# VH-VL binders against Flagellar basal-body rod protein FlgF (flgF): the designs that were tried, part 24

Target 1, 245 residues: Flagellar basal-body rod protein FlgF (flgF), of Caulobacter vibrioides (q06171)
Amino acid sequence: MDNALYVGLSRQMTLRRELDIVANNIANANTTGFKVEDLMVRTEQAKPAKTLDGSSPVKFVMDTGVARNFTQGPMTKTGGDYDLAINGMGFFKVQANGGERYTRDGRFTTNPEGILVTQAGAPVLDDGGGQITIDPRLGPVTVGKDGIVSQGAIRVGRIGLVRPDDLSTFAKDGDNLYRNTTNTAPQPVTDAQIHQGMLEASNVQPVIEITKLIEIQRAYESVAKMMDNTAELSRSAVERLGKIN
Below, E stands for the ipSAE of ESMFold2; O stands for the ipSAE of OpenDDE; V2 stands for 0.75 times the mean of E and O plus 0.25 times the DockQ between their complexes.

## First folded at step 7 (VH-VL; framework fv_latikafusp)

Design K78 (from K75 with heavy chain N54Y D57S; at its last look DockQ between E and O 0.57; V2 from the best seeds 0.00; counts 0 for: pae E 6.1 > 2)
Fold by ESMFold2, look of step 7:
Structure K78 (fold): chain C 245 residues (1-245), chain A 122 residues (1-122), chain B 108 residues (1-108)
Amino acid sequence: as target 1 above (245 residues)
Amino acid sequence: EVQLVESGGSVVRPGGSLRLSCAASGFTFDDYGMSWVRQVPGKGLEWVSGINWYGGSTRYADAVKGRFTISRDSAKNSLYLQMNSLRAEDTALYYCARDSYGDWRYGAFDIWGQGTLVTVSS
Amino acid sequence: SYELTQPPSVSVSPGQTARITCSGDALPDQYAYWYQQKPGQAPVLVISEDSKRPSGIPERFSGSSSGTMATLTISGAQVEDEADYYCYSTDSSGNHVVFGGGTKLTVL
């Protein structure tokens, strides 16, 4: 196949992957705690993950050819007793998919047994790895900035926030969860605060993602047109050479 | 008792500099965000600058950006405001305020000092 | 730049209900806070997170937020409630905090 066609096919595959990522970002623009993703170019080194330094700089962490921006999304009020947001760098621990998983999505509820769970029913873990049980007879739940869960004067547990030494060790595990890809447990965090009655919004910026979508579609059309023209020129040349007189 | 005490306010000429201090006592200083809020006598409150509990995030009102620097010192339980290139419109009573949730953006100022007066005049 | 708008003044008689409003486009998504300031004194937080009353604040103080407007309500206003009142909040990004212009409450 011609050199131009090889380059065109490679470019189309990259553009298709970029389109899938941008479409996923747009679909998750309203997903609590979602962190925007971008395709890492093969010739570009991944930017090392850093601890959040108050609103800047942007941090990128590699997954499987995807750079993920862990910059904190905006926090918005909801008033819900089981809605929690993390201000700072840290993750909630949950028990899911056969092990510990981690999330920035603080939309919690109780199951019929009173256990604090995610929307999908995964138990939220305390600082010691145990479940947190809410007794509806003890009144409304309060969660302090240090993660202490109380009902009136009774302390029922403490939500433990954790952070890996290197954010690249966290990989997407579906359902707005991350898994630890190493055998080293993430470390407890004391420099982040929990805000009850708030949720962290996605850090996706829809205008930026829509602009990327338009640019990708235009680039894809340009490459496809070039490939069609090149293929027709090659076929026409073969037909002329195959004809006698 | 929980308190904030500001100091360092003075009379200074335009273009001059001052450093304000706020001494905190009666609470765990490192658990809270801090802000400076100013008030021209007879006028409303104006937020000037804020710093979160660990010092990693700072913010400034547009009117003071590039001229003022907020900082905190955990060892001295103190908040500072370095004010450079002072202008006549910076004349105000400057309050030190503690944020209830450790970050000026996501909490409320539940403890205030009595303020220190800065006068910028020729 | 984000701005919170308050009426310059509100006047009521003792025992009447005073309502002080604060308008801002980000208030559906951000908490409002209310401060009372008496002449010659530092501000005092009277309402936190739209509607929460800090310890030591009289029960006559209440707050609400609906749409782009937060409201401080003083039911049965007393002469000692005469003061300037400020709202405080942030824009939708959480990066631009501001006080409202203030409202002078007169209780005659």
Scores: ipSAE 0.095, ipTM 0.655, lowest interface PAE 6.1, mean pLDDT 84
Fold by OpenDDE, look of step 7:
Formats: sequence, C-alpha cells, structure tokens
Structure K78 (fold): chain C 245 residues (1-245), chain A 122 residues (1-122), chain B 108 residues (1-108)
Amino acid sequence: as target 1 above (245 residues)
Amino acid sequence: EVQLVESGGSVVRPGGSLRLSCAASGFTFDDYGMSWVRQVPGKGLEWVSGINWYGGSTRYADAVKGRFTISRDSAKNSLYLQMNSLRAEDTALYYCARDSYGDWRYGAFDIWGQGTLVTVSS
Amino acid sequence: SYELTQPPSVSVSPGQTARITCSGDALPDQYAYWYQQKPGQAPVLVISEDSKRPSGIPERFSGSSSGTMATLTISGAQVEDEADYYCYSTDSSGNHVVFGGGTKLTVL
C-alpha cells in the first residue's frame, strides 16, 4: 500500500475520533458538571527510507489520548436545596460502581432512607467517606461554602470535596463520574467553595466546538480527496507499466 | 469590626497613573473575592474589576481593560488597583467591596468601603 | 453587552408598597442582587440571590425573580427607605457582570 494512503488512513482515523469527541462535547453542552474534552495528537516522522521515492519522510498522526479541560464552568441558579456547585478545583465524592468515584455534577437528592444521593442513586460521601443522612424532621438543609451540611443548629456532615495531585489521573467512569487511576487517594480541598442552590454548567463552548467540528469535517474531506487522488495516480502508474511490458 | 478602607485617590492628569489601596480588617481576607466599583458623582454604580478569593481569576470592565490591574496581598490584607493611562472618564469615587461568593462573577458584595475619589483633570 | 434595565424612578407614599424591577436576559439562570445607596453613603446589600435578606436588613425588604425580571419589594415603605437602588447580576456565561442603571425611590 502506498505510504500516502497509509498516512491518509491514519489521519482519517484520528479525525474520526476527534469528530466523536467534539460531537460528545456538543451533546453534553448542557450537562451539569461536564468538562470539555480534546483529542491529543502527535505527529511522528517516519524514517525517510519508508517513502517510496525516498524524497521526504512520511509523517504519521498518532492518537495520544484524551485531554480534559477542568476549567470552571459557570454556575447557574436552581434554588434547589440539594443542588450544589463547586467554585474552584475539586470534586464531590460518591460511592458508585463498587468504589469511590468523583463528580462535578451536584444534582443531589435524598433517597427514601434520607441518604444524600446522586440522581443515579449513588450516595454522596462526606469528608470521612461516610454517607450523609438528612432527617426531614430537623428542618431544611443548609450547606456552607466549606461544605458543612446543617439542619438548624445540628451539623449532619461535611460534603467530601477532594482533588487529585494530577488531574490527568482521573478517568471517566460513566454517568459524569471519574475514577482515580492511581494508588494515591485524592486530597481534601480547602481552596474551593461549595454553593448551595446552584449547579455548575458544562464548560463546553458550543461555538468553539461547532467551529472545531467544521474544521474536522473539512480536514476529513481533504484527506479523503488526497487518498482518492493518490489511488488514481497509482492505478494510472500501474496501467502505464503494464502497457510498457 | 468588619471593614474596608480605600486610599490613594487623588487628582492626576490625563495619561497619568495612580494606585488605589483597600485595607481589609475584621475578617479572613483570603476567603473572599474582591472587586472595585466606581461611581461618578450623581451617576450609577459601575463595576470596574474583580479578583477571586484564590487569586486565580481577574477580570476587568471593557472600559479599563489593558489600563488597570487588580491585585491582592494576603500578607497585608490589602486589595490594589493600579490605574495607568488615566482618562477624564475615569474620574469617579472608587469603592472596594468584598464578594461573599469568593468570585466577582456573583456580585454578593456584602461589605463596602467608603470610597476614594479619583479625579482625572488637565 | 449584557444589560440590566431598571426604571429611573419609583414614587410611593409612606406605608405603601414599592416595587422596583430589574430586567435582564440572564436572570432566569443567574441570581440578582440588590443594593441600596443613600446620599453620601456606600451601597448596602439588601437582597442576595434573588430573595435572600441579609442580616440587619428590615423584613419589609424582599426580593423575587421570575423569568427575565427581578423585583425588589419594600412593603410599608418608610421615609428612610428613600434611596437609589441597584440590581446586579452576571450573564449566563459568567464572563460579564453589570449593575442596573439604578432606581431612585422617593417616599412622599
């Protein structure tokens, strides 16, 4: 196979993945706590000897993974007593998928047992890793900026707010959850605030994503055209050689 | 007592520079976002600049962008506004205000200073 | 640019209810804050998060928000309530903040 075709195919694969990522960003532009993602790509230069004509080194585009942008999303008002937004770098702790998980999605509620849970029913964990139980008889819930949960004069818990040393160690685990991929536990956060009655919107910028989408599509078409042209040239060359022999 | 005290207001010529200071006392300074708000006498309030409580975000009104710089010093419990390339339209009483949300974006200015007057005149 | 629109003036008799409105496109998504400013004084926060009354603010002050409209209500207006009132909010993106133009409340 012609090296140009190989390079083209490789690029098409990465572009397709980029397209999927951008599409996912757009789809989640209104998802609470969602963080925009980008595909990281690296261009590697192959040895010149790999080129058919030996004139120029072949460059391959390689997928090096997905980068998440954890910049602060805007906080929007909801007025919900159990809606929480993080202002700063941190994550809520939840018990899900058999272990401790993390989320920026502060859409919480209480289950029939009075336990604070995510919309999916996962318990929200306090700073000690325990569940937070709300007693309706104690009155409305107040959550301070420090994450302290109170009912009247009674402290019922503190929202667990944590941050890994390296944000890149957090991997997506579905349902707006992250999992820690390291053996080091995330650390408590003291330099972020929790705001009750608000939710963090996604940090996706739809206009930017749409622009990216268009660029990706154009690039894809360009590569496709290049591949077609290369294939045609190769075919023609073979045909000409066949006529000479 | 929780209080903010502005200083540094003076009369300057157009094109001049001035540095305003706001001294905070009676509260944990680093827990709050801070903003500068100015008011032309007899006119309305205008947000000028803000800095969040953890120092990671600064913002400026379009009218002062590129000319003014907001900063804070935790050790001195002080907020500053460096004003360069001053214009006549910058003449106003400048208030410092703390934001209980810790961010200028959410305008919960629960404490205000008494303001310091800046006059830009030829 | 994001703007908040207030009536320039509102007049009420003592004991009557004053309503000051603030219109903004982002108000469905963002909280409004209200400030009172009396002549020669710094502004005072009188309502936060649309309807929360800070400590020390009289109970006659209340706030509400519906759609693109926030309203400051002063029930049983008193002469000492005569002041300028400003609303404040951020745009939906959180990138722009603005004060309303202010409303002069006269109590006569």
Scores: ipSAE 0.519, ipTM 0.795, lowest interface PAE 1.4, mean pLDDT 92
ESMFold2 (binder alone), look of step 7: mean pLDDT 92; pTM 0.931

Design K79 (from K75 with light chain N95T H96Y; at its last look DockQ between E and O 0.84; V2 from the best seeds 0.00; counts 0 for: pae E 3.2 > 2)
Fold by ESMFold2, look of step 7:
Structure K79 (fold): chain C 245 residues (1-245), chain A 122 residues (1-122), chain B 108 residues (1-108)
Amino acid sequence: as target 1 above (245 residues)
Amino acid sequence: EVQLVESGGSVVRPGGSLRLSCAASGFTFDDYGMSWVRQVPGKGLEWVSGINWNGGDTRYADAVKGRFTISRDSAKNSLYLQMNSLRAEDTALYYCARDSYGDWRYGAFDIWGQGTLVTVSS
Amino acid sequence: SYELTQPPSVSVSPGQTARITCSGDALPDQYAYWYQQKPGQAPVLVISEDSKRPSGIPERFSGSSSGTMATLTISGAQVEDEADYYCYSTDSSGTYVVFGGGTKLTVL
């Protein structure tokens, strides 16, 4: 094998990873609160590997991770009493997967015990980390812009918003949730407002993502052709060596 | 008492400049988005410009884009509109309006001033 | 260039029901708001978020939205309801706001 084949294989791995990210973005173009992802690609020199033909300094393209764009998506009306959107920076806090998790997805409902939960059944947490219980016989629920949940004159609780100092510490945890990857708890947010009766749409732009998909597929085909040509040259060399008798 | 008071409206020649002010009182100014809305006498309402609670996002109607600048001063609880390159069609009563939320997009204008008249005439 | 279209005028007799329409392509996704303006006065919010009545607004005022059309309804209109009425909403992107052209309600 030569350095061109190793560079080609590394490039295909990077393209396949980017393809998976773009496909996930397209699949979530209509997912409430979804934040578009991109591959954070950087170019850096890597330590050369020793080869049979000696050391060769080849520059490899190395992927560093997934960048997530937390730009706010458009808010649209639904009229639902348990539909909440965040205008500004912040996340709802929920109890899921053995701990605290975070989401921009404000599609909530009540379970049979009257506890405010996500679509997957995870309790939505108040500003003190407790559950919020709604009694449907006390009338319609009202959620103020400050997160205070009330039924008539009765205060039921307060949905508090949080965010980390560094958004890169939030990692995907499934079900449109994020987990905190550090020991430092996210801080309360006071500069964001909750809008009852609205939901935040995905910030994915489908036409842009489909264009990326096409470009990635073309790049992948180009690398595959290069690798096929190299394999043909290697086979021809073996055939020529077999004729030296 | 929750109140918005506009000032700075006057008669000015075409091509001139004018700065409108809006003094807010009786509420926490930094919790709310703000807008300027104008009305030609005898005509309808026209949104001119909006600014969010901390001044980080501003927007302008196409008719005024590039000529008008909205700003706010939290220390003075005041909203401003700098109007440059004024035209005859800018003649209107200019209202200061408070949005019920922290920006100008997703709420209602729940508090209005009485307006300040700008006349652009030679 | 998003616009909200209202009829220029509506006329009813006292005690009759007035209906003022507002058409806009973004209304399926965006709330409509209704403002009443009497001569020489600042506008007053009468309907919020399609159908919510602010405190102090008479029960005869109601609102609805269906498809691309929002409707302000004044059941049993009174002579003091004579005013200009404006609908207000945002565009499809949620970035720009616009008023309708206004409807002059005459109660004779």
Scores: ipSAE 0.473, ipTM 0.755, lowest interface PAE 3.0, mean pLDDT 86
Fold by OpenDDE, look of step 7:
Structure K79 (fold): chain C 245 residues (1-245), chain A 122 residues (1-122), chain B 108 residues (1-108)
Amino acid sequence: as target 1 above (245 residues)
Amino acid sequence: EVQLVESGGSVVRPGGSLRLSCAASGFTFDDYGMSWVRQVPGKGLEWVSGINWNGGDTRYADAVKGRFTISRDSAKNSLYLQMNSLRAEDTALYYCARDSYGDWRYGAFDIWGQGTLVTVSS
Amino acid sequence: SYELTQPPSVSVSPGQTARITCSGDALPDQYAYWYQQKPGQAPVLVISEDSKRPSGIPERFSGSSSGTMATLTISGAQVEDEADYYCYSTDSSGTYVVFGGGTKLTVL
């Protein structure tokens, strides 16, 4: 098989993955706390292989992983007592999937036991790693910008807000959750603020993503065409050689 | 007592420069976003510029973008507005205001100074 | 550009209820804030986050928001409530902030 075809195939695979990522971004454009992702690619020159026309060295596009953009999403009011938004770099701590997980999705509620939980039912953890229990008899809940949760004059707890030293160490763990891939615990955050009654929208920019989508599609078509042309040239060459012999 | 005190307002010629100051007292200055708001006498309030709690984010109204610079000094508990290339339309009373949060975009201006008058006239 | 629209003036008799409206496209997504300004004075926050009354503000002041409209209500307006009132909010993206044009409340 011609090297150009291999290069084309490799690029098509990468483009397909990019397409999936962009599609996922678009699909989650309205998902609370969602962070836009991009495929990281690297071009590597293969050993001295030339294209069929001998004009250019063969280069492969390699998938090097997914990068998450953790820029601040816009905050939107909800008026919900348990809706929380983070302004700044930080994550809520939750107990999920058998361990501590992290999220920017501040859609919280209370379960029948009065425990503060995510929509999926995962307990929201305080700064000490404990659960936060709300007693309806104590009155409405107030969450300060510092994350302190109060009912009237009673401090109920403090929302656990943490940040890893390197954001790239956070891996997706489904359901708007991140897991720490290192042995180093994320550190408490003091320079971010909590806004009660608001939620952080995704930082996806739909127009940008749509533009990317179109570009990816065009690139895919271009590669497909190139591959077809290359295949045709190869076929023709073989046919011509066959006629000479 | 929580207080903001503006200073630096004066009469300047078009094209001139002026630096306004706002001295904050009675609260932890670094915990709050700050803004400048101006008001032409007899007219409405106009947001001019904002700076978040640590100075890492600054924004400007289109009318002053490229000409004005907002900054803050934690050591002095002070907010500043460097105004360059002043125009007649910049004539106004300039208020400094504290945001209830660390970001002027998502809080209320809960504390205001008394304002300092800037007059741009030939 | 994002804009908030207010009526230029509202008049009420003492003891009556005054309603000042503020319209903006982003108000469904963003909180409205209200400021009172009396002649020769700096603005004073009277309503935060659509409906929260700061400490020291009389109970007759209340706020509400529905759709693209925020409303400041002064129940039992007093002569001392005569002032200019401004709404304030951010655009949906959080990029721009703006004051309304202001409403002059007359209590006669």
Scores: ipSAE 0.833, ipTM 0.920, lowest interface PAE 0.6, mean pLDDT 93
ESMFold2 (binder alone), look of step 7: mean pLDDT 90; pTM 0.913
ESMFold2, look of step 8: ipSAE 0.450; ipTM 0.741
ESMFold2 (binder alone), look of step 8: mean pLDDT 90; pTM 0.894
OpenDDE, look of step 8: ipSAE 0.800; ipTM 0.902
ESMFold2, look of step 9: ipSAE 0.439; ipTM 0.727
ESMFold2 (binder alone), look of step 9: mean pLDDT 91; pTM 0.928
OpenDDE, look of step 9: ipSAE 0.820; ipTM 0.912

Design K80 (from K75 with heavy chain A108Y; at its last look DockQ between E and O 0.79; V2 from the best seeds 0.00; counts 0 for: pae E 3.1 > 2)
Fold by ESMFold2, look of step 7:
Structure K80 (fold): chain C 245 residues (1-245), chain A 122 residues (1-122), chain B 108 residues (1-108)
Amino acid sequence: as target 1 above (245 residues)
Amino acid sequence: EVQLVESGGSVVRPGGSLRLSCAASGFTFDDYGMSWVRQVPGKGLEWVSGINWNGGDTRYADAVKGRFTISRDSAKNSLYLQMNSLRAEDTALYYCARDSYGDWRYGYFDIWGQGTLVTVSS
Amino acid sequence: SYELTQPPSVSVSPGQTARITCSGDALPDQYAYWYQQKPGQAPVLVISEDSKRPSGIPERFSGSSSGTMATLTISGAQVEDEADYYCYSTDSSGNHVVFGGGTKLTVL
């Protein structure tokens, strides 16, 4: 049963990738701004194959990539002046990896020059694409719901939020960042607000992910049993036919 | 002057319906979330319902779910509460309250109206 | 079903320090707010974001939050501070807002 073994191996490969995705979700259940991922799978019609029990259509599963759920994670207080959370759909802009990148992770700090940066040192961009510089001598920073950054009476800049027309165009770029995979610039957002002193938690639900893990393991065991049974039938057929020593 | 003025409170029979209105003035209505908060005279405050700046997200206290509907009208700068299947325990002074953010969540109420009294006779 | 628990009353003499507590399981992760309400009036915010004092609120008002308990402190309470005080916060998801049951502060 060459066709059954190909289907079994194909299924195991997609299950292994599904396992990797679920494991990554669990590992990031406490990662600020993390968005849970699912494997997207489609079934394609396969060419019929002939067997001893007749010709039957066999379908292969294809792994078409990952889907990200950008649903708002819960926001929790931290009290940190450089901790920002977005309520609504939008992304911070940062300068990283030679270009604009986007993130929901609002854990910011200042570098020695006073530039507002991410945990990895990437500058946070204002609404015009420039850096935001904080002077530590001017006292605590205030970030308003509209993204205006102030120190006392002086306006330092404005953090602008953006969103793509189609969220599927944002791809992972490491360090909890996304890159725009198209040449269509993300648009400014007016329907989201920034909360200083809060961070957005991961939207991973660990119980759901553990349930997926159990189902993946069970599916993997079922495929392995089918493949073992097919190998036993093939061995029995070879033994019955015999071979010259 | 920033102002919220409630209206529409009256005496109504159990099982009846009533629609409360709140007229907003002196601020950009569409920048803020809005809520209804009620208080039985001499008793504590109880949040009833909230709606975000554009009306796309609404929330209700458990005691009123399925019976009350919150809505807003940007053209009239008005907040509404449609109250159906009224019960005696719905008798209270109903406040209109402005949230400090464009969403009723994660903020606080910085402007309150005078309240409108709803009485559900037994 | 999330609740904020306050004592029903607190009594102090003028000049004493009044402390009003608010207990809730989500308070480690969510800010607490405090409203003062005098008879016949709408509530007035006296403490925001656990400990911030809005403009116009006397310095004798302060707030703190530790673990599952938020505390409103009025140092040197005055007779005009006599009012009902409500804590306000959200549940852990941020989807449900709640007021505490209220505390009547008596200053005599």
Scores: ipSAE 0.485, ipTM 0.754, lowest interface PAE 3.1, mean pLDDT 85
Fold by OpenDDE, look of step 7:
Formats: sequence, structure tokens, C-alpha cells
Structure K80 (fold): chain C 245 residues (1-245), chain A 122 residues (1-122), chain B 108 residues (1-108)
Amino acid sequence: as target 1 above (245 residues)
Amino acid sequence: EVQLVESGGSVVRPGGSLRLSCAASGFTFDDYGMSWVRQVPGKGLEWVSGINWNGGDTRYADAVKGRFTISRDSAKNSLYLQMNSLRAEDTALYYCARDSYGDWRYGYFDIWGQGTLVTVSS
Amino acid sequence: SYELTQPPSVSVSPGQTARITCSGDALPDQYAYWYQQKPGQAPVLVISEDSKRPSGIPERFSGSSSGTMATLTISGAQVEDEADYYCYSTDSSGNHVVFGGGTKLTVL
């Protein structure tokens, strides 16, 4: 198989990956706190090799990872006492998967013990890393923009809101969670606000993603066609050589 | 007492410039977003411009975009509106208002000033 | 552009219930806020987050939201309630904020 076919195959692989990412974006367009992803690609020059068209450098498209766009999603009203939205750059702290995890999904509730938890049952952590316990006897919960949780005149805790120094260090950990891939703890956030009774919608733009999807599909088909043509040319060349000999 | 006091309203010619000020007192200024809202006498309320609580985000109504600039000074607990290239249609009473959500995009204006009158006339 | 639509005027007799509506496509997703403005005065917030009544606002004021319509209700309207009322909200994207056109409430 010639270099053109290898290049085509490489491109098809990256396009397939892009397709998967875009499809996932679309699938999560209505997922609370979801952040749109994009495949990062770069073109690398391989060692010069002879192609059917002569000696020229071959360039491959390489997958360099997934970029996550952490831009602010729109906030949507819910009226839920435990629904929280972050306005600004920050993440809720939760205890999940054996450690501290982070999320923009503010769909919280209380478990039977009165502990504030995610929908999956993971405890929401306060600024000190502790659990937040709600006592129904103390009245309705109020969460201030600073994350202070109160019941009546009683301060129950403060929602832990943190941000890593580099957002690229946050990796997906399932269930709309992120994990810190470094040994440096995320820092408390002072330049974001929490809004009770609202949730942050996904920052996915469906129309844009659909457009991307179409473009990816077209590109994929184009590459496939190119590969077919190249294969045919190679076959023809071999046949011609066979006739000459 | 929580209070907003606008100033700077005057009579100017078309094409002129004016700077409005809003002095805030009685609350932590930096915790709140701020907006300018204007009202032509006898007409409805029109949002003009907003600035979030930390000043990192400013927005403008289409009618004033490119001509007006909103800013805030934490040290002076003041909100400003620099108005350039003024037009007759900019004539209105201009209110400064506090946004309780700290953002121009969300929340509500719980505190209003009394307004300052801007008249653009030849 | 995003718009909120209000009736230009509503009339009620003293003691009757006044209802002022506000229609907007984003209201299912965004809170509506209501302001009262009397002649020569600055607007005053009377309802926040669709139905929350600020301190100092009489209990006769209430708000509700259903679908694309928010409603300000004044139960037992009084002469002093005669004023202009404005709804306020943001679009679904959070990129635009707008006041309604205002409703003149007459209590006669």
C-alpha cells in the first residue's frame, strides 16, 4: 500500500475520532454542566518517501488529544432549592470514585442522612473538603452567591468552588465529573458566583455541532474516494507493468 | 442605607459627549453587577449597558454599541457611562441600577437611582 | 431580537384582581422580574424570580410563570397600585436582556 493510502487511512482515523466527539457533544447538548469538546489535530511531516508521483514528504494528520471548552453555559431556571449554577470559572467539589472530583453539574439533592449529594449520590464538599449536612427541621436552604449555605439564621456550610491553574489538567472521569491529573490541588475561586435555583446548561451549540458533523462526514467520504482512486491507479499501474514485461 | 445617586446629565448637541456617574453607598459595591437603564419621558424602560461584578464583562444594547462605554471604579464605589457621538434618540432619563446576581445577563435590579436627565438637542 | 410582550393597559376596580401578562419565548427557561413605576419615581422591584416577593412589597402582589407567559397578579387592587408595570428577563442564551413594553394599570 502506497503512502497516499496510509495518509488517507490516518486522516480517516482522525475524522472518525472527530465524528465521535461531535456526536458526543450533540448527545450531551442538554446535559447539565456539559462542556463541548473538540479534537486537536496536527499535521506531522514524515520522512521523505517515494510516492507514485515521485519523491515528496508525506504528511500525516495526528490526533493530539481532546480540547475541552470551558466557556460559560447559559443558566436556566429550575426553582430547585438544591439546584446550583456557577457563573464564572469554577467547579463544584464532590467526593466520588475514591477521591475528590469536580463538576459543573449542579443538580444536587439530599440523601436520607441529610447530606448534600449529586444525583449519583456523591457528597458535595464544602470549601474545607467536608460534607454538607442539611437539617430539614431548620427550614429551607438558602445558598448565597458566595456559596454560603444557610438555613434560617444558621450557616450550614460553604459550597466548595475551586479552579485548577490549568484547565487542561482536568480530565473526564465519567458521570459529568473531572479529575485533577496533577499533584497540585485546585485553588478556591473568588471571582465566580453561585446561583441557587438555576442550572448551567451545556455550552454545546447544536447547530454548530451539526454543521461540523456534516463537514466531517463529507471529508470522510472524500478521503475514502481518494483512497479508492489511489488503489485503482496502483492496480492499473501494476497491470500495465505486467503487460510490458 | 443602600443608595445609588446618578449625576452628569446635561444638555448636549448631537455628536457631543457626556459622562454619567453613579455613586453607590450602603453596600459592597464589588459584589454586584451594575447596569444603566434609560427611559424617554412618557415611554418605557430600556436597558442600555451592563457590567458584571468584577468588571470583566461589559455589554451594550445595539442602539449604543460602539458609542457608549460602561466602567466601574471600586475605589470610588462608582459606575460610569461614557457617551460619545450622542444622538437625539439618546435623550432620556438614565438610571443606574444594581443587579443582585452580579451579572448583567441574569438577576434583577433591586436598587435604582433617581436618574439623571440627558438631553441631546441642536 | 428577544422581546417581551405586555398589554399596554389594564383596568380594574378597587378591590378587584388585576392580572398583567408578559409573553416571551425564553420564559420557560428564564426568570421573569417585575417592576412597578409610579409617575416621577424610579422603578421598584415587586416580583423576582417569577414569584418571589421582595421584603416591603404588599402580599397582594404575586407572580407566576407558565410556559411562555409570566403573570403579575394584584389581588385586591388599591388606588395606590395605579402605576406602570414592566416585566424583565433574559433570553435563553443569556446574551440579551430586555424589558417589556410596560403596562399601565388603572384603578378606577
Scores: ipSAE 0.626, ipTM 0.823, lowest interface PAE 1.0, mean pLDDT 92
ESMFold2 (binder alone), look of step 7: mean pLDDT 89; pTM 0.897

